# VHH binders against p49116, part 183

Target 1, 238 residues: p49116
Amino acid sequence: EGPLLSDTHVTFKLTMPSPMPEYLNVHYICESASRLLFLSMHWARSIPAFQALGQDCNTSLVRACWNELFTLGLAQCAQVMSLSTILAAIVNHLQNSIQEDKLSGDRIKQVMEHIWKLQEFCNSMAKLDIDGYEYAYLKAIVLFSPDHPGLTSTSQIEKFQEKAQMELQDYVQKTYSEDTYRLARILVRLPALRLMSSNITEELFFTGLIGNVSIDSIIPYILKMETAEYNGQITGAS

## First folded at step 9 (VHH)

Design ug3 (framework vhh_brivekimig_d4)
Fold by ESMFold2-Fast, scan of step 9:
Structure ug3 (fold): chain B 238 residues (1-238), chain A 119 residues (1-119)
Amino acid sequence: as target 1 above (238 residues)
Amino acid sequence: EVQLVESGGGVVQPGGSLRLSCAASGFTFSSYAMSWVRQAPGKGPEWVSSITGSGGSTLYADSVKGRFTISRDNSKNTLYLQMNSLRPEDTALYYCVKGGYLPWRFDISSQGTLVTVSS
């Protein structure tokens, strides 16, 4: 009945840890990534359609798509994060690890390929000049993916995904009326998100997690937090 | 006016069990996630476990998963940590903390209770 997303869902502001250290370390990278992950989960849980699916479905959806949401967030917040600097530091560390025989060549190759895919994705989104409305709807499209194994309520999830696609189309056609193929150029970027390994994302950005907890275990914990404390953590963590 | 008072620590042999309690006052206990944090001699603080305000979800450090159980009784404003299969490495001052898991930080503001695991 109403729109899937409101103007409040378009606002996506990341507050970085301050100050940025002279030399990037695993803790700074992990805190930055964790702030983005928490912001992404807060964004998702604020959507009325998402809430309507119920807690079990909410947990299953976010567990299935957190890497896609996180990667879209990295692209959207690339400048705020100085993402290119973070990735350069990771690459430098990996090159030094080859010389010190600390990691296998095959693993380093997999990680380097992931970094290149991530850089290409972020660069393509920047070249397209994706705006806040477009990012919000792309996040909604990946969130409401009915095709993940083990999901229940797949017909309702598909309905919300179709609604997200319809509203994105309407927005793009109104706002970029003279760019006939803009929507197609945006949508063909989405398959690249599923080619990026969540395990490699976790290794690159979340190895410094306090207690060595997995993202899989954090998701249901964060989604079941009381709303007031959830909001307080984002605000108080500034 | 927030007050947290830990109890239940003591000396146990490896493989033993202890149950820690934390009596909370000065805030609406059920509205806040709570955590256990420990600090071993000569080490920095280590987060152990967190529980949401309702008790509906828990999170554990990998080092204690399967051995420790966090729980709460909101009617008594009390947080618990059941510790089983204790190891010498579990020797520490244990603190309860107002607030849930944050991947990047936690704040200690109470006296703690000492747990010593030795023969």
Scores: ipSAE 0.595, ipTM 0.821, lowest interface PAE 1.7, mean pLDDT 88

Design ug30 (framework vhh_brivekimig_d4)
Fold by ESMFold2-Fast, scan of step 9:
Structure ug30 (fold): chain B 238 residues (1-238), chain A 121 residues (1-121)
Amino acid sequence: as target 1 above (238 residues)
Amino acid sequence: EVQLVESGGGVVQPGGSLRLSCAASGFTFSSYAMSWVRQAPGKGPEWVSSITGSGGSTLYADSVKGRFTISRDNSKNTLYLQMNSLRPEDTALYYCVKGGYHPWRKEFDISSQGTLVTVSS
């Protein structure tokens, strides 16, 4: 039995739309987020353990955890995306909407709280200086979560999660041997991902999708794409 | 009930320009995103460009980015595609389609006759 993840699974390179507009718009944000989502799904598809669970289980797992994977991706790619600039633009738009009574105060409060939680998460990961190996294993831990409602094959999923946790532990203990509590500090960040609403993430980052579709509805399609078709989507080709 | 009528196609030399138009009726034009789709001889339909209902945002296929410009006039219920620096590989029947673009979309609701664009020397 080989390792759960290989060095190829550590590579996570987001290619941003070019050129960056002078003023951020919904299209640029959505295209950037879509590229990150597709990169995250492609990353999951490339894991042999994930493939071994079968199509139905794969779809159920990704539907349950896409928001957690996406949020980890946002944290990992925050600099490449200029995420702070994107979030500032969203906040500015929301504050203008309060003045013009375009949105209810309760809805704006929910969205602002989500943005603050996202900023806190990304800041905590940056402060910990999470590396590419640690991100890969954290993504694997959330992907192979056996405790989502409605999942089947939970014993196999749990085994893969345990393997991800063990390999992360081995990596951290070897690489950061002087920092006895680093693994604990990293792992206690994960529960915060489940407190973040996938509906609000979709509203913030995917509103620019042209037409009425949900991320949940497209996941089966993305997971069944051939590699060439997938690569076309993440580069903006059709 | 939805009616879309494309026009403006023709024969043009490489490097030339054409402007396509699509007259829309039977629905509230300004409430829907619109797209241009093309079908080259012997190939399946290829998405070209999309525009939101307000005209505030546009999307382009990489093959046409920087050369084509999509626009709309909601007061006239008309969609446009300005095509510059045309190449032989742009030769296709061009269709306007009600609705926008999604990366995962495989089908287009093509119900019109389209307009033929031929780029040759």
Scores: ipSAE 0.000, ipTM 0.161, lowest interface PAE 15.6, mean pLDDT 83

Design ug31 (framework vhh_brivekimig_d4)
Fold by ESMFold2-Fast, scan of step 9:
Structure ug31 (fold): chain B 238 residues (1-238), chain A 121 residues (1-121)
Amino acid sequence: as target 1 above (238 residues)
Amino acid sequence: EVQLVESGGGVVQPGGSLRLSCAASGFTFSSYAMSWVRQAPGKGPEWVSSITGSGGSTLYADSVKGRFTISRDNSKNTLYLQMNSLRPEDTALYYCVKGGYEPWRKEFDISSQGTLVTVSS
């Protein structure tokens, strides 16, 4: 009953590590990305429909879609993160790796293609001027995806996805009444998220976690974390 | 005001087991996630494991997963670390810390003495 998302779910406030270093490093990038990942998981866990699916389904669902949620978060928070500066630093590091023969040409090509796809996605979202409500519902659509392998409760997940689609349509039609094709332009952006490799995302943004702890392990831990403690960490971060 | 007292360390052979305890006071223990952190000789502090306030979820560093078990008894304000299949590289001072896992955290508020674990080769 009621809307799938409340006004509190539209608010998506990323707190960046402070201060930003004069020269970007792996630690700063990993901290920034980890904060966004934690914020994205906290956002998902706060949705009553998500909670209603149960812990096992919640864990499976987020494990399947965290890269899509993370990428939408990068696009939404691109300005506050100075994402273009982070990506430029990553590109510079990759160019140095080519020069030093530290990485295979094929791997560098894969990573550069991933960065290009990410930039194209973020640019398309910026050109469409996607607002906070639209981002919230796009995140809900990818979160409640019934088509991931191994999921239970797929009929209920599909119903929540349909509800997200219906509420997005209602919002867009009321808010952007002059733009008949806006919803279609927004929705055709979503398939690109599934073409982006989670392994390459980990290599680019979560290098500091590699060899320490897996994202698959972090997901259920965050989803079962005490809300008061988590909120204290995020809001007290600066 | 937060006081944490670790115990249970000792000398064991490789493959041995130890159970560490941390007695907490000065805060509402059940309301906070807790962590174990270790510092090996000549190295910086390394996060080992975390447990939520209710004990409902746990997280482990890849280096200890499958060998260590974190648990808590909120009625006794006590945190535990069961360490099995110990290896020489597990040799360290072990500290309990108020708070859960934060991947952006590089400094731990270690004010206690810790408990020494030595795995002899």
Scores: ipSAE 0.588, ipTM 0.832, lowest interface PAE 2.1, mean pLDDT 88

Design ug32 (framework vhh_brivekimig_d4)
Fold by ESMFold2-Fast, scan of step 9:
Structure ug32 (fold): chain B 238 residues (1-238), chain A 121 residues (1-121)
Amino acid sequence: as target 1 above (238 residues)
Amino acid sequence: EVQLVESGGGVVQPGGSLRLSCAASGFTFSSYAMSWVRQAPGKGPEWVSSITGSGGSTLYADSVKGRFTISRDNSKNTLYLQMNSLRPEDTALYYCVKGGYVPWRKEFDISSQGTLVTVSS
């Protein structure tokens, strides 16, 4: 058996909508986030090990982990997205909503806590200077998580996760040989991804989806979409 | 080169049903996701539903979910939309479009005549 990931799986290039508006709006944020989500799902689809699990398992797996993949994508593409500017715009909107009493105080607190956790995660990854290979393997580790409720084929999923962990360890040991504890510092960041609510992520980034569909419903659709059409969408040609 | 011809529209009372068809030619139909898009009088186009090339997965706008069913027959190069429990708000010209759901795209490549659905108010 070859490596779990090839060099093609390390490439993760987000194309932002153009032109950028003078003021950030829901449409621009939603389009930017949707492009990242589509890129993340396309990335997962391209992995031979993922394909080998079969369509039903693939759908269940991505439904369980899309928020973790998306959050890793946000961290990886933070500079390209100007994520800090997007989050600042969202915070400003929320503060205005408090003044107008449009949202409950408890809901605003939940959303602000989520934004803080997201900022903390992205900052920690930036400080660690996570490279493209490390991001690819971290995404593979969260993708091949055997411990989500309702999953079948958990033995095979666990095998692929262990392979991802082994290949990440090998890469880090060879590339960052003088930093003995780098891998440990990276891996302890991952549990935080599961503390972030997918419902709040959806509210923050995916308001304004055409047709008002849920992320849960688009996942099986996108995973079964024709590859050529999907590639056109992620390059921004649509 | 791509040709799409919609049919099956008509006038129905609220709560009625219609089945729309779209005959496709000029491309490998089974290799492409397809969509239904509608345009109500005086409004812009609204995405309604999409189906993958194999027919293995479908998506519906929240406004039609549970009432409309998209399907396809790749052997006949034909796309279908079964519309049940029709509402006055469903009154529109209905178009089939080559291509699937794009979450951010508000514009559609509509080149066909469409089929008119009128639900009496």
Scores: ipSAE 0.685, ipTM 0.857, lowest interface PAE 1.2, mean pLDDT 90

Design ug33 (framework vhh_brivekimig_d4)
Fold by ESMFold2-Fast, scan of step 9:
Structure ug33 (fold): chain B 238 residues (1-238), chain A 121 residues (1-121)
Amino acid sequence: as target 1 above (238 residues)
Amino acid sequence: EVQLVESGGGVVQPGGSLRLSCAASGFTFSSYAMSWVRQAPGKGPEWVSSITGSGGSTLYADSVKGRFTISRDNSKNTLYLQMNSLRPEDTALYYCVKGGYRPWSKEFDISSQGTLVTVSS
């Protein structure tokens, strides 16, 4: 009963490090990506249905889908992040590594394929002009995915996913009533998220964390922090 | 008005143990995550460990995982760091800091004097 998401769950505001450096470095990319990851996990934990699953189940759920949530976040925040500039810098670095024989050709191919998939996904979302409500429901659909291995409470997760799909359909039909095929065009974009490797995402965006702390440790830490702690950490206010 | 006072440092041989304490005042201690940060001479500050306001979750730098334990007593407004199996590279001034872990941060709001930990024979 009641909607899965409220208007407060539509709000997704990324605070970027300022100013952007003249030359992009690992630190700036890692900081930007970490802020988005924290925002994505905080968004998920704010959903009552998510909390209703219980701590063990909801933590396992986020561990299974964080890369899909992160990628949707990259698409949603592409403009504020200057994501195209970040990806161009990464591509330039990889091209130089090919010329200098610093990386294997197979590894470079895998990483370049990931970047191309990411660029295409973000471009398709931009062309569709996906709005904040649509992003919120797409994130909810991927968050409440019952089909990841090792999950408990899969029937409850599936019901929350179906509720997200129904509420997205209702929103699109009311808001874009003249565009009969909009929902179909949006939904056919989602399978591409499963082709994004979490290991390659970590290599591209979280290299600055290697040897400091594990992503597995960060996820439950963020999910258990109070909102005031999270807000102070993201904005730097405390 | 936030005041943090560290204590418990000293000189210890490799493999030894020390327990650090931080007495907090001037804010609602239980409402804030707390962290331990260390700084060796000539180096920048290094984050060591964080604990949520409730004490329900902890996080550790890979370099101290399994050797150090962070804890808190909200009734006493006190933060602790139990350090076991100490190594020469753990030698540093140790500071408690108001706030949790920020993976991108290389800057910490260090306003206290810290407590010196020296690991040598």
Scores: ipSAE 0.324, ipTM 0.705, lowest interface PAE 3.6, mean pLDDT 87

Design ug34 (framework vhh_brivekimig_d4)
Fold by ESMFold2-Fast, scan of step 9:
Structure ug34 (fold): chain B 238 residues (1-238), chain A 121 residues (1-121)
Amino acid sequence: as target 1 above (238 residues)
Amino acid sequence: EVQLVESGGGVVQPGGSLRLSCAASGFTFSSYAMSWVRQAPGKGPEWVSSITGSGGSTLYADSVKGRFTISRDNSKNTLYLQMNSLRPEDTALYYCVKGGYLSWRKEFDISSQGTLVTVSS
């Protein structure tokens, strides 16, 4: 029928906490990351194809891919977030933890490797100058992944993923007709998202969550929230 | 005007149970997520639990998970908090608040009187 995504799904505006503190702290980092996560979940729940899969499937899909969506969001919003400054602050806290013997050397290496992978991913996306339409379709390809364990409706999910891939191809061929290999360069970046640990992402960005709730608990809560309530929370209004 | 009236607090021994109620008026109750927030003596407000407008999903602070149950009756415009296995650390004024969980929420619109829960022998 119609396109998988509309122009409204291309718009992805992150509103940062204001003002940015002189010295970054876990609360500011957590609020910034939480705003991006909420925006990412709002983006996903607004897609008609996603809604058509039903609440149980929606929850399972987002629980499986939230880290990939979040990472794509970090890359897309890197300038708005001053992501390099946030990552530098995280590295500084890790270095302080090393000197105080609060973390094992092996754990620190794992976390630093994760940060390096994240920086490499964001830098590659920036060098490719990925636009808003391309980000929207990459997020859709990630969201409609039929290969996560425990999923139902896998044939329907696969059809939506293939539709996302086709629409991305059509967009890139039309918009970047002079660059024959652009689509291949973009798609080859996606497998790296699955190599990044969701547990390490949660540790780096979400340690300051109110009530110490897990991301797995937040996902179904937000996805089942009334639309008006959700919109109010995302915009900071009402 | 949004009006919220809490009740059901009291004095209970450790390990005891209490059921709190919140009567809501002045807005379309079923269209809004609701939360319970508590304030212990000498401390700032602490978020406890939230429930979506339909009642289809709930969220709990780690400190109360498995012990407290949030629920609502939209036909009666009433929010509930069932508190089991109460601990001295649960001693606080309990408030119901219009609105759900928001990870960056810095303040809660506490305009009601609350209901006092005291856990002691």
Scores: ipSAE 0.686, ipTM 0.859, lowest interface PAE 1.3, mean pLDDT 89

Design ug35 (framework vhh_brivekimig_d4)
Fold by ESMFold2-Fast, scan of step 9:
Structure ug35 (fold): chain B 238 residues (1-238), chain A 121 residues (1-121)
Amino acid sequence: as target 1 above (238 residues)
Amino acid sequence: EVQLVESGGGVVQPGGSLRLSCAASGFTFSSYAMSWVRQAPGKGPEWVSSITGSGGSTLYADSVKGRFTISRDNSKNTLYLQMNSLRPEDTALYYCVKGGYLAWRKEFDISSQGTLVTVSS
């Protein structure tokens, strides 16, 4: 009956680790990525529709779509993160690893292709000048995806996804009334998120995870923490 | 005025068990995630495990998963670490930290005393 998302779900403010190291290292990249992942999961858990699905369904949904949410978050926060600088550092490291014969050429090729797809996605979103409301609804569309294998309550999830799509349409038509094709240009970007490997995302951004913990283990931990605990994870977040 | 006092360390043989305790004061214990962090001689601090404020969710380093169990008693403001199947590599000073998985590094203060665990044959 009410809107799927409130104004509080539009605010998405990433606070970067400080101070920034003289040279980018795995720890700084991982801490930055972890903060974005925590912010993304906290965003998802704050949605009343998401809460209504129950804890088991919530965990399954986020496990299925965390890479899509994370990638949308990277695009939205690209300037705050200096994402281009992070990706350039990763590319430089990979090119040096080829020269020094430290990594297999096939693996490096897979990782480079992933980075190029990620850069293309982020550049497309920047070119479209996607606003905070649009990002919030795009995240809701990917969160409430009923088509992941193993999900229960798929009819309810599909209903929430359709609600997200309709509310995005209403917003875009009212806010960008002179741009008749804007919604179509935005929505055709979403299928590309499914083509990006979550395993490669984990390798690029989460290799520095303390204790070699997997993202699948971190997801239920984050989703069940209290708001005060979440605030304790984020320095200077508003 | 946050104070954390670790106890329960000792000397055990490989395969043995120990239960560590951390008495917390100066803050609303149940409102904060807590972590165990260890530091082996000559090495930097290593995160071991975290637990949410309610105790409803836990996270473990791969090196201790299946062997260690983190728990808490919010009525007693106490954090626990049950350590089973101990290995020589588990030898370290163990610290409790106010903060979860993401916050442990920022919240870890080396000036806390910790409790010593020594695993030797």
Scores: ipSAE 0.316, ipTM 0.693, lowest interface PAE 3.7, mean pLDDT 87

Design ug36 (framework vhh_brivekimig_d4)
Fold by ESMFold2-Fast, scan of step 9:
Structure ug36 (fold): chain B 238 residues (1-238), chain A 121 residues (1-121)
Amino acid sequence: as target 1 above (238 residues)
Amino acid sequence: EVQLVESGGGVVQPGGSLRLSCAASGFTFSSYAMSWVRQAPGKGPEWVSSITGSGGSTLYADSVKGRFTISRDNSKNTLYLQMNSLRPEDTALYYCVKGGYLIWRKEFDISSQGTLVTVSS
């Protein structure tokens, strides 16, 4: 058997809408997030092990973990997205909403808590200087999670997750041989992804979607999209 | 040259049904997702539904989900929209558009004449 991931799975290039507006707006944020979500799903569907599980299992896995994949993608693409600027704009808007009495204080605090968790996660990844190979394997560990309700082929999914963990360990030990505790520091970051609400992520980043569709509805559509359209979407090319 | 011709519009009572058709030519129809977009009087265009090239997956705006069904016949190069339980709010010019990317964009490439759907009591 070959490795779970190939060098092509390390490449994760987000093409941002251009130009960036002088003042951030909902449409720019939504388009940026949508491109990242699309790129993340295209990344997942390109994995032979993922394809081997079949369409129904593929849809169930991505529906269960899209928020974790998306958050890892936010961390990996934080510089390209100017994520800190986006989050600062959202925070400023929420603080002004408290003063204007436009939203409940409890809801605003819940959303602020989510943003702070997201910032802490992205900052921890940046501090650890996670590389492209490490991100690819962390995404694979998240994708091949056998413990989501309703999954079929759970033993096969578990074996793919274990293979991802093994290959990450081999990579880190070989590439960062001087840092004995690097893998442990990376892996202890993963549980935080499951504490983040997918509903709040959807509200923060996807509120401007056309036709008011849910991410659950978009996932099976994107996973079954034709290759030519998939490539056009993630690169911005015709 | 890409050509899209919509038909099937008309006047119908609330709760009624209509089936729209779009005849496509000038490109390999089965290789592209197709979408329905509508424009109500005095409003901008709104995405309604999309279908992949193979017809294997569909996507609907929440306002039409459960009432509208998008389908295609690749042997006839034709896109369809079955509209059931029509509401006054569904009154619009309906356009078919090449591509499924519209869910991410506010811009639509609407170059055809469209077909008018009027839901009135």
Scores: ipSAE 0.240, ipTM 0.635, lowest interface PAE 4.2, mean pLDDT 85

Design ug37 (framework vhh_brivekimig_d4)
Fold by ESMFold2-Fast, scan of step 9:
Structure ug37 (fold): chain B 238 residues (1-238), chain A 121 residues (1-121)
Amino acid sequence: as target 1 above (238 residues)
Amino acid sequence: EVQLVESGGGVVQPGGSLRLSCAASGFTFSSYAMSWVRQAPGKGPEWVSSITGSGGSTLYADSVKGRFTISRDNSKNTLYLQMNSLRPEDTALYYCVKGPYLPWRKEFDISSQGTLVTVSS
């Protein structure tokens, strides 16, 4: 039996919009986030185990976990995205919204708490110096979650998740042999992903899509695209 | 050379229906996702709907979801947009465009004349 992920699945290269504007705006942030989301779906779609589950299961899994995948992607691509600068711009916008009474105080508090949770998560991952191999397996563990409501083939999904966990363990033990507790430190970070609201993520990073099209609708559209046109848009045209 | 020719527009009353067609030539139609884009008087272009090359998946702007249906006939190299429950705000020139919906796409390669849809009493 082969490994769950190949070296191809470890590579995760985000191409940012160019040029970066002098002042960050909702369109630049939304485009950057959308590119990361599309890259994350491209990554998931390329996994043979994921393909083997079938189209309906694939759609259900990504709809359930896109926010977790996206957040892991934000942490992994934080430097490329200048994520700290994006978050600072969002915070500045929220502070201005308080001054102009554009949003309720309770809503602003919820959004600020989400941003602080996101910053804490990204900082913890940076502090642990998570490598590309570890990120790939963490994404696989999140993707192959058998515990989402309404899933079929849950036994097969669970087997793929266990395989991801085993391969991550093997990698960490071989690569970081002197750090006996590294795997435990990494895995205890994952529950925090479930605490982050997908609705708030959509409001913060995908404001340009609100009122136009939902993430929930985009997911099955991207996953069901033909390989030739899909590759042309994601690898050759993006 | 890619050629796209839209047709089927006209004047219709609110609540009415129209079916738009787009005849494609110069490329392997079934290998490409296609989109409908509209431009209302005095406004910029707005994406309306997209369909994958096989026709297996569709995507709609929230403003038209439940009222419009995109479809294609790959044997005829033709893209369709069935528009039901038309509203005055649907008044626009409608264009078909080669390519899928991309959230970051601000400009569309519109080289055809489009077809005019006017919803008025």
Scores: ipSAE 0.542, ipTM 0.804, lowest interface PAE 2.2, mean pLDDT 88

Design ug38 (framework vhh_brivekimig_d4)
Fold by ESMFold2-Fast, scan of step 9:
Structure ug38 (fold): chain B 238 residues (1-238), chain A 121 residues (1-121)
Amino acid sequence: as target 1 above (238 residues)
Amino acid sequence: EVQLVESGGGVVQPGGSLRLSCAASGFTFSSYAMSWVRQAPGKGPEWVSSITGSGGSTLYADSVKGRFTISRDNSKNTLYLQMNSLRPEDTALYYCVKGEYLPWRKEFDISSQGTLVTVSS
């Protein structure tokens, strides 16, 4: 069989809401995050191996790993999103909430630790100058994780993950031939993604959806969209 | 041009049920996702539910999940919303709209008259 990913899977172009408001608000942050989530789901759905697993299995995979995919997307799109500005606005809001006694100190500590972990992750990826091919394979590695509870077809998922790892190795060795240890530096970053809470990500970036609809409900809906509807939303062609 | 005609609204007591219909014309109905949107008096529009073109997937606002059921009959170009266990908070003009729910959507292209649902004792 051919490669797991094609050149089309390297393209990952986020279109931000325009214009950026003078005051960053819940609406702008939520729309930006939702566009990234949608782009990430479309990316996963476009992989033939992902579709070959069948609807129930592929939905379970994305439900298990959407936060890891989303976080990789945040790192990849940090500049276009002005992510540092968004995080600064969130931090400022949290500090004001401490002064107004609106949230518990324990909750604020959890959220601040999450933001710090996210910043460290994005900074490490930026310092490594991770390219589009590397991001595509890293996303594939986390997508095809056979170790999530309740999954079926785990042997096939493991084979796709191993194929992603092999293709990443081949790419890095050919493209960065003089940096013998680059692959190891990249791969040791991945475990940090499992330490970040999907509930805190949802609270920080998807506040506008809270009380309206859950990410868990959106995932199967997006994955079952007709291809034309999907492309219309991400390209703006509609 | 796209035409959408809602019907089935009325006055019901809390805990009652209503079935809304939307007759669609002017486009290939089965090729488009459809949504229900409501607008309570003095409020902005609120998305309620969406269904894919094939009917293979549905999505619901948390406020109606488990109580409302969206469905479609592509042979009749008709969209439905079965509303059970109605609450006073469900009182609104209900509109069907052509298109997909997007998490960032704040505005909807509402050009039809809608159908009024009033839940009161």
Scores: ipSAE 0.486, ipTM 0.776, lowest interface PAE 2.4, mean pLDDT 87

